VHH binders against a6qnr0. Designs and how they scored, part 1

Every score and structure here is a prediction.

Target 1, 346 residues: a6qnr0
Amino acid sequence: MRLVHLDLKGAPPKVCYLSEIFPLFRALGANGILIEYEDMFPYEGHLRLLRAKHAYSPSEIKEILHLATLNELEVIPLVQTFGHMEFVLKHEALAHLREVARFPNTLNPHKEESLALVTAMIDQVMELHPGARWFHVGCDEVYYLGEGETSRQWLQQEPNSKAKLCLSHMEAVASHMRARYPTTTPLMWDDMLRDIPEDQLSGSRVPQLVEPVLWDYGADLDLHGKALLVEKYRKSGFSWLWAASAFKGATGVNQSLTPIEHHLRNHLQWLQVAGSVPADTLRGIILTGWQRYDHFSVLCELLPVGIPSLAVCLQALLHGDFAENVKARVENFLGISSLEEMSFRR
Positions, changes and structure headers below are counted from each chain's first letter, unless a header gives other numbers; antibody chains are not in Kabat numbers.
F, E and O are the ipSAE of ESMFold2-Fast, ESMFold2 and OpenDDE, as the mean of both directions, binder to target and target to binder. V2 is 0.75 times the mean of E and O plus 0.25 times the DockQ between their complexes.
Where letters were taken out, [cut] stands.

## First folded at step 10 (VHH)

Design k8
Fold by ESMFold2, fold request of step 15:
Structure k8 (fold): chain B 346 residues (1-346), chain A 121 residues (1-121)
Amino acid sequence: as target 1 above (346 residues)
Amino acid sequence: QVQLVESGGGLVQPGGSLRLSCAASGFTFSSYTMTWVRQAPGKGPEWIATIYSGGSTMYADSTKGRFTISRDNAKNTLYLQMTSLKPEDTALYYCARGYYRGSNSWPFDYRGPGTQVTVSS
């Protein structure tokens, strides 16, 4: 599967714009979209404090899903449940749920109320996404995990470890999903799992509960390292994995490549990784398009600016390379005479 | 064993006032966010008000300004003070522990059996 990541953080596209670009996504080879809501979801009840003033309405969400269906794009919602929780934990009413009192980024995994909060967020989103086959629960970049007062005390007792703490929260969230929504599979970003030894992963319940999303947005991937990581995850009991690339945002400074060249290289590298693993390994690839990296960051490139890069990246994935005939296809789809001209204007 | 028992419902005239109580046991009451929900005949559950464990409150638009949620942690009791009651407020009122989860299922982890409030002329 090839999913386009719609990062709604900070600047949600108008629904009418999505009606124009969803057909383009499908024509370029996408099969689905990953929608990252953050505070753009119309949370209700006592969770109303989470929603941004201009969040989508429930009817707008239903229209977006209808448009996706019309264009044969499967939808995966993304709701953060561990790290990247600033939009939640910035609120004083919920600040007692922070892992570290001074920092609003990470949920305290020891509190029963923490799990109740994020599972309620999942339940509200699932109400508007009935029949979803996958649901992404985030769990990336859980900064300062283990540094909170409760965590420091808990870690003093053997056999407790930061890995055990991380896996226990992931298991609790995924177990809620599996029990409540048995036809829906949780996805998680893999970065917090990468350094956990095989025996600790296999000894936990996480491999039977989730499918990890291996993300790396670099122009040059450690291909051997990725193959070893895939092998570790499979031996740990994960039956399916996902890859995640970037078509927009997530580039460094002081690089020799234009943004489109960087992203194309990233996708070609992931194609090499896919070719080096068993055929029953990767469920799909998510082409990420970051609009805001976290709640307090400035905006990156808005979605319309990233469309040429998305077209290049999707067509490279679809055709297995980016030779001149594939380049010509992209130029025809976009109605432009040269991709190099687009790159130089950036 | 978690128990929540509502009381204080009854028949009241429009414009009147009523105070609901919810006695909680079987858990550390002061550590939990608590909520009032009502269900009118033939309708789904409606969130009314929440008081967080830290004391902050939130109210549904339909009852803001007329209803006041409060808690007494020493007595393990949640309250709902209702004023300016309308016939539309007629419902079974539930005390609940936890977070609202959506309209298609019971929205909270635990609830009591409810107390009936009837507002009629």
Scores: ipSAE 0.201, ipTM 0.667, lowest interface PAE 4.8, mean pLDDT 87
Fold by OpenDDE, fold request of step 15:
Structure k8 (fold): chain B 346 residues (1-346), chain A 121 residues (1-121)
Amino acid sequence: as target 1 above (346 residues)
Amino acid sequence: QVQLVESGGGLVQPGGSLRLSCAASGFTFSSYTMTWVRQAPGKGPEWIATIYSGGSTMYADSTKGRFTISRDNAKNTLYLQMTSLKPEDTALYYCARGYYRGSNSWPFDYRGPGTQVTVSS
């Protein structure tokens, strides 16, 4: 599977634009979309406070999903449930659920209400995504975990650890989903799992509940390290893993132009990783297209600016390299005479 | 076990007032966000009002200015003061623990059996 990540933070695309770009995604070799909603989802009830002023309507969401279906793009929704909670925890009414009072990034894992909040968010999103085979629950960059007052006290007690705390919340979120949506598999960013020992991972229920997404946006990957990490996760009990590359928004917080060569290399490196692990290990790859680093950050390059990079990356993945014939195909898809004019360097 | 029991419903004339109560037990009431939701015949559940564990409140547009949600943590009781009642307010009113989870199905994990409110001339 090849999924294009739509990051709706800050500069969400209009539905009409999506109708134009989805056919291109499919033609370039994508067969899915990861939609990170954040404040663009039309949350109902008292959770409406989470909405951006210009959030999509339910009808717009339905239309987007319909367009995706028409173009044979499977949709995976993403809702943050641990880190990157700024759009939720910035609100005074929910501020008491912060791990650290000063920072709206991290949810307090000790409060039952925290779990109730994020699972309610998931339920509302799932209501508009019937039949979703996967649901991404985020859980990346939980920066302040363990630094809250309750966490500090809790961590002083044996055998408690930050890893245990992290896994407990992840397990709770995933367990909720598995119970309520038996045909939907939770996805989770893997960064918080990377340094957790194999025995601790296998001792938790997380490997049986989720499929981790191994993300790395570098042009030069540690191929051996990646292979070892894949092996570790397999040994820990994870049945399937995902990869995540980047086609935009990963080379600077305020990047205005997309370094296509960098992203091409990133994808070629992931192809090498895929070739070095068993075929039944990686289920797919998510091509991430970040719009901003967090809720309060400035914008990265816009989606239209990133399209040439996306085309290059998707075609490279599809064909296994970026030879001259592949380059020519990309140029044809984009209707351009030369990719080099788009800041592409070989 | 978690238990919620609504009371105070009844028949009232348009323009009238009614105060609903919800007695909570089996959990630390003060630690939870609480919500009133109603369901009219043939319709899905409708969110009315929420009071957060921190005490802040939020209302649906349909009830804002007419209804007031409050709580007494010492008594483990949730309240809904309704004023300027209209026929369209006729429904079974539920007290629920937690957050609203959707409109197409029952949106809460825990709720009471409900109390009937009928507004009619």
Scores: ipSAE 0.414, ipTM 0.782, lowest interface PAE 0.9, mean pLDDT 94
Fold by ESMFold2, fold request of step 15:
Structure k8 (fold): chain B 346 residues (1-346), chain A 121 residues (1-121)
Amino acid sequence: as target 1 above (346 residues)
Amino acid sequence: QVQLVESGGGLVQPGGSLRLSCAASGFTFSSYTMTWVRQAPGKGPEWIATIYSGGSTMYADSTKGRFTISRDNAKNTLYLQMTSLKPEDTALYYCARGYYRGSNSWPFDYRGPGTQVTVSS
């Protein structure tokens, strides 16, 4: 599977623009989208405080899902449930749920209300995504975990550890998902799992509940290290894994390349990783398109600016390289997609 | 075990007032967000108002300005003061602990048996 990540943070695309680009995604080789709502979802009831003023309406969400279906794009929604919770925890009504009182990025995993909050968010999103086969629950970059007052006290007791704390919350969220939506599989970003030893992973229930998404956006991947990480996850009990690359954003490490050259190289490196692991290990790859890295950051490149990079990256994945014939395919697709922007000067 | 018991419902003329109460036991009441939800016969649950554990309140558009949610943590009691009642407010009113999860059936982690409010002349 090849999914395009739509990061809605800060500036959601107009629905009419999506009606134009979804056919392009399909033609370029995508067969799904990962939609990261943040505060652009039309939460209702007492969760309405989470909405941005320019969030999509329910009817706009239904139209987006209809457009995805018309173009044979499977939709996976993403709702943060652990880290990256600033859009929730910035609100004074919910600030008591912070892991560290001064910082709004991480949900306090000890409070029963924390789980109730994020599972309510999941349930509201699932009402608009019936039949979803996967649901991404985030869990990336859980900053300051273990530093809150309750966590410090809890960690003083044997055999408690930060890894156990992390896995416990992941298990609680995933268990809700599996119990309430038994045909829907939770996905999680893998960064908080990478440094947890195999015996602690396999000793938890997390591998039986989720499929991790291994993300790395660098132009140069540690291919051997990725293969070892894949082996660790499989030995820990994870049945399926996902890869995640970047077609937009995340270019600051290797400044000798243009952004599109950086992203193309990232994808070619992931192709090599895929070739070096056992068959049927990776269920798919998510091409991430970051618009805003966190709730308080400035905007990165907007989606239209990233379309040429996306085309290059999708075609490279589809065909296994980026040789001259693949380059010609991309030039042809972009020309077709740009016909209405062509000016006639005579 | 968690227990919530609503009271204060009844028959009221249009324009009238009622005060609903919800007695809570079996948990630390002051630590939880509490919610009023109503359900008319043959309809799905409708969120009415929420009071967060910190005291902030939020109201549905249909009842904003007419209903007031409050809590007395010393008595473990949630209240809904209803004024300017209309026939469309006729429903079974429930107090609930936790978060409204949408229009499907009762996704809250606990609710009471409800108290009937009937607005009719």
Scores: ipSAE 0.070, ipTM 0.607, lowest interface PAE 6.3, mean pLDDT 86
Fold by OpenDDE, fold request of step 15:
Structure k8 (fold): chain B 346 residues (1-346), chain A 121 residues (1-121)
Amino acid sequence: as target 1 above (346 residues)
Amino acid sequence: QVQLVESGGGLVQPGGSLRLSCAASGFTFSSYTMTWVRQAPGKGPEWIATIYSGGSTMYADSTKGRFTISRDNAKNTLYLQMTSLKPEDTALYYCARGYYRGSNSWPFDYRGPGTQVTVSS
């Protein structure tokens, strides 16, 4: 699977634009989209406070999903449930659920209400995503985990550890998903798992509940290291893994132009990783297109600006390289005479 | 076992006031966000007000300025002070635990049997 990540933070595309771009996604080789909603989801009830002023309506979401279906793009929704919780925890009403009071990034894993909140968010999103085979629950960059007052106290007790704390919350979220939506598999960013020992991973239920997404946006990956990590996760009990590359929004907090060469290299590197691990290990790759680094950050390059990069990356994945013939195909898809004119440097 | 029991409902004239109570048991009350919901005949559940475990409150537009939600954690009790009641406020009022989770099922984890509020001249 090749999924295009739509980060709706900050600069969400209009539905009409999506109707135009989805066919291109499909034509370029995508067969899915990961939609990161954040404040763009039309949460209801008292959770309506999470909405951006210009959040999508339920009808708009339905339309987006319909368009995706028409273009044979499977949709995976993403809701953050641990880190990157700024759009949630910035609100005074929910601030008490912060791991660290001064930082809205990280959810407090010790509070029952924290789990209730994020699972309610998941439930609302799932209501508009019936039949979703996967659901991404985020859990990346939980920066302040263990630094809250409760966590500090808790960590002083044997045999407690930050890893245990992290896995506990992940397990709780994933367990909710599995119980309520038996046909939906939760996805999770892997960064918080990377340094957790194999025995601790295997000792938890997380490997049986979640498919981790191994993300790395570098132009030069540690291929051997990635292979080892894949092996570790497999040994830990994860049945399927995902990869995540980047086609935009990964080379600067305020990047305005997409460094296509960088992203191309990133994808080619992931191809090498894929070639070095068993074929039945990686289920797919998510081509991430970040709009901003976090809720309070400035915008990265906009989606339209990133389209050439996306085209290059998708076609590179399909063809296994970016030879001249592939380049020509991309140029044809984009209706341009030369990628070099688009600030592409090989 | 989680239990919620509403009380304080009754018949009141338009413009009148009523105070509802909800006794909670079987869980750590102070750790949960609590909500009042009402359901009128022929209508779906309507969110009224929420009080978070941290004490913050939120109100529906239909009840804002007239209703006040509060809690006493020591007594495991949720309250709804209603003022300036209108006939449109006639409904079965429920105390509910948790967050709104969607319309596919009851939107909260638990609720009580409800207490009837009837506003009529």
Scores: ipSAE 0.580, ipTM 0.840, lowest interface PAE 0.7, mean pLDDT 94

Design k8
Fold by ESMFold2, fold request of step 15:
Structure k8 (fold): chain B 346 residues (1-346), chain A 121 residues (1-121)
Amino acid sequence: as target 1 above (346 residues)
Amino acid sequence: QVQLVESGGGLVQPGGSLRLSCAASGFTFSSYTMTWVRQAPGKGPEWIATIYSGGSTMYADSTKGRFTISRDNAKNTLYLQMTSLKPEDTALYYCARGYYRGSNSWPFDYRGPGTQVTVSS
């Protein structure tokens, strides 16, 4: 599966624009989209406070899903449930649910109300996504986990660890999803799992509940290290894994490559990783297109600016390389004469 | 076992006032967000007010300024003070523990049997 990540944070595309580009995604080789809502989902009831001013309406979400169906693009919704919770925890009414009182990024995993909150968010999103085969619950970059008052006290007890705390919350969220939506599989970003030893992962219930998404957006990947990480996850009991690359954003500060060259290399590297693991390992790859890295950041490049990069990256994945005939296909799809010159237009 | 029992409903004329109560048992009341929801005949459930475990409150647009949610943690009791009642407020009023989850099922983890409020001349 080849999914395009549609990051709605800060600037949701107009529905009419999506009607133009979903056919392009399919023609370029995508067969799904990962929709990251953040505050652009039309939450209802007491969760209305989570809605941005420019959030989609329910009817606009319905239209987007219809457009995806028409173009044979499977839809996976993404709702953060652990880290990246600033859009929730910035509100005074919910600030008591912070892991660290002064920082609104991370949900306090010890409070029963924390789980009730994020599972209610999941349930509202699932109401509009009733046939979803996968649901991404985030769980990336859980900053300051273990540093809250309750966590510090809990961690002083000998059997407790930060890893156990992390796995416990992941298990609670995933268990809700499995119980309530038994045909839907939770996805999670893998960064909080990477340093957890195999025996501790195996000893938890997480491998039986979720499929992790291994993300790395660098132009140079540690191919051997990735293969070892894949092996660790498989031995820990995870049945399927996903890869995640970047077609937009996430190029870093000290780059020696143009953005398109960086992203193309990232994708070619992930093809090498895929060739070094057993054939029944990766369910698919998510091509991420970051628009806003966190709730308080300024906007990155908007989606239209990233379309040439997306075309290059999807076609490279589809054909296994980016030779001259593949370059010509991309130029034809985009109606341009030279991809090389796009990197330097002013 | 979690139990919520609403009371205080009845017949009231437009412009009148009414106070609903919800007696809670079977859980640590002070640790939970509590909510009032109503359901009029032929309509889906409508969220009307929430009081968070931290004490903050939030109200639906339809009831803001007229209804006041409060809690007495010592008595394990949730309240809804209603004023300036309108015929459109006629509904079965439920006390609920937790968060609104959408319309595919009842919107909350636990609710009581409800108390009827009828506003008519």
Scores: ipSAE 0.196, ipTM 0.648, lowest interface PAE 4.8, mean pLDDT 87
Fold by OpenDDE, fold request of step 15:
Structure k8 (fold): chain B 346 residues (1-346), chain A 121 residues (1-121)
Amino acid sequence: as target 1 above (346 residues)
Amino acid sequence: QVQLVESGGGLVQPGGSLRLSCAASGFTFSSYTMTWVRQAPGKGPEWIATIYSGGSTMYADSTKGRFTISRDNAKNTLYLQMTSLKPEDTALYYCARGYYRGSNSWPFDYRGPGTQVTVSS
């Protein structure tokens, strides 16, 4: 599977624009979309406070999903449930759910209400995504975990650990989903799992509940390290893993142009990783296209600017390299005479 | 087992006041956001007020300024003070636990059987 990540933070694309680019995504070799809603989802009830002023309407969401279906793009929704909670925890009414009072990034895993909140968010999103085979619950960059007052006290007690705390919340979220949506598999970013020992991972229920997404946006990956990580996760009990590359928004917080060569290399590196691990370990790859690093950050390059990079990356993945014939195909898809005009450099 | 039991409903004249109570049991009351919801005959459930576990409150536009939600964690009790009642406030009033989760089912984790409020001259 090859999924294009649509980050709706800050500058969400119009539905009409999506109708134009979805066919292109499919033609380029994508067969899915990861939609990160953040504050663009039309949360209802008192959770409407989570909405951006320009959030999509329910009808717009339905239309987007319909368009995806028409173009044979499977949709995976993403809702943050642990880290990157700024759009939730910035609100005074919900500030008490912060791990650390000063920082709105991280949800307090000790509060029952924290779990209730994020699972309610998931339920609302799932209502508009019936039959979704996967649901991404985020859980990346959970900064400050263990630094809150409650966490500090909790961590002083044996055998408690930060890893245990992290896994506990992940397990709770995933368990909720597995119970309520038996045909939907939770996805999680893997960064918080990377340093957790194999025995602790296998000792938790997380490997049986989720499929981790191994993300790395570098142009030069530690291939051996990645292979070892994959092996670690498999040994820990994870049945399937995902990879995540980047086609935009990963090389600077405030960037106007996309370094296509960097992203191409990133994808070629992931191809090497895929070739070095068993064929039945990686289910697919998510091509991430970040719009901004967090809720308060400035915008990265916009989606239209990133389309050439996306084309290059998707076609490279599809063909296994970026030889001249592949380059020519991309140029044809984009209707351009030369990728070099797009600041493409080998 | 989680239980919520509403009380305090009744017949009141327009402009009158009424105080509803909700007795909670079977869970750590202080750890949960609580909500009042009402349902009039022939209508869907309507959210009217929420009090978070941290004590913050939110109100629907239809009830803001007239209704006050509060809680006593020591007594595991949720309250709704209603003032300036109108005929359109006539409904079954439910105490509910948690956040809104969607329309395919009851939008909250748990609710009580409800208490009837009738505003009529």
Scores: ipSAE 0.535, ipTM 0.823, lowest interface PAE 0.8, mean pLDDT 94

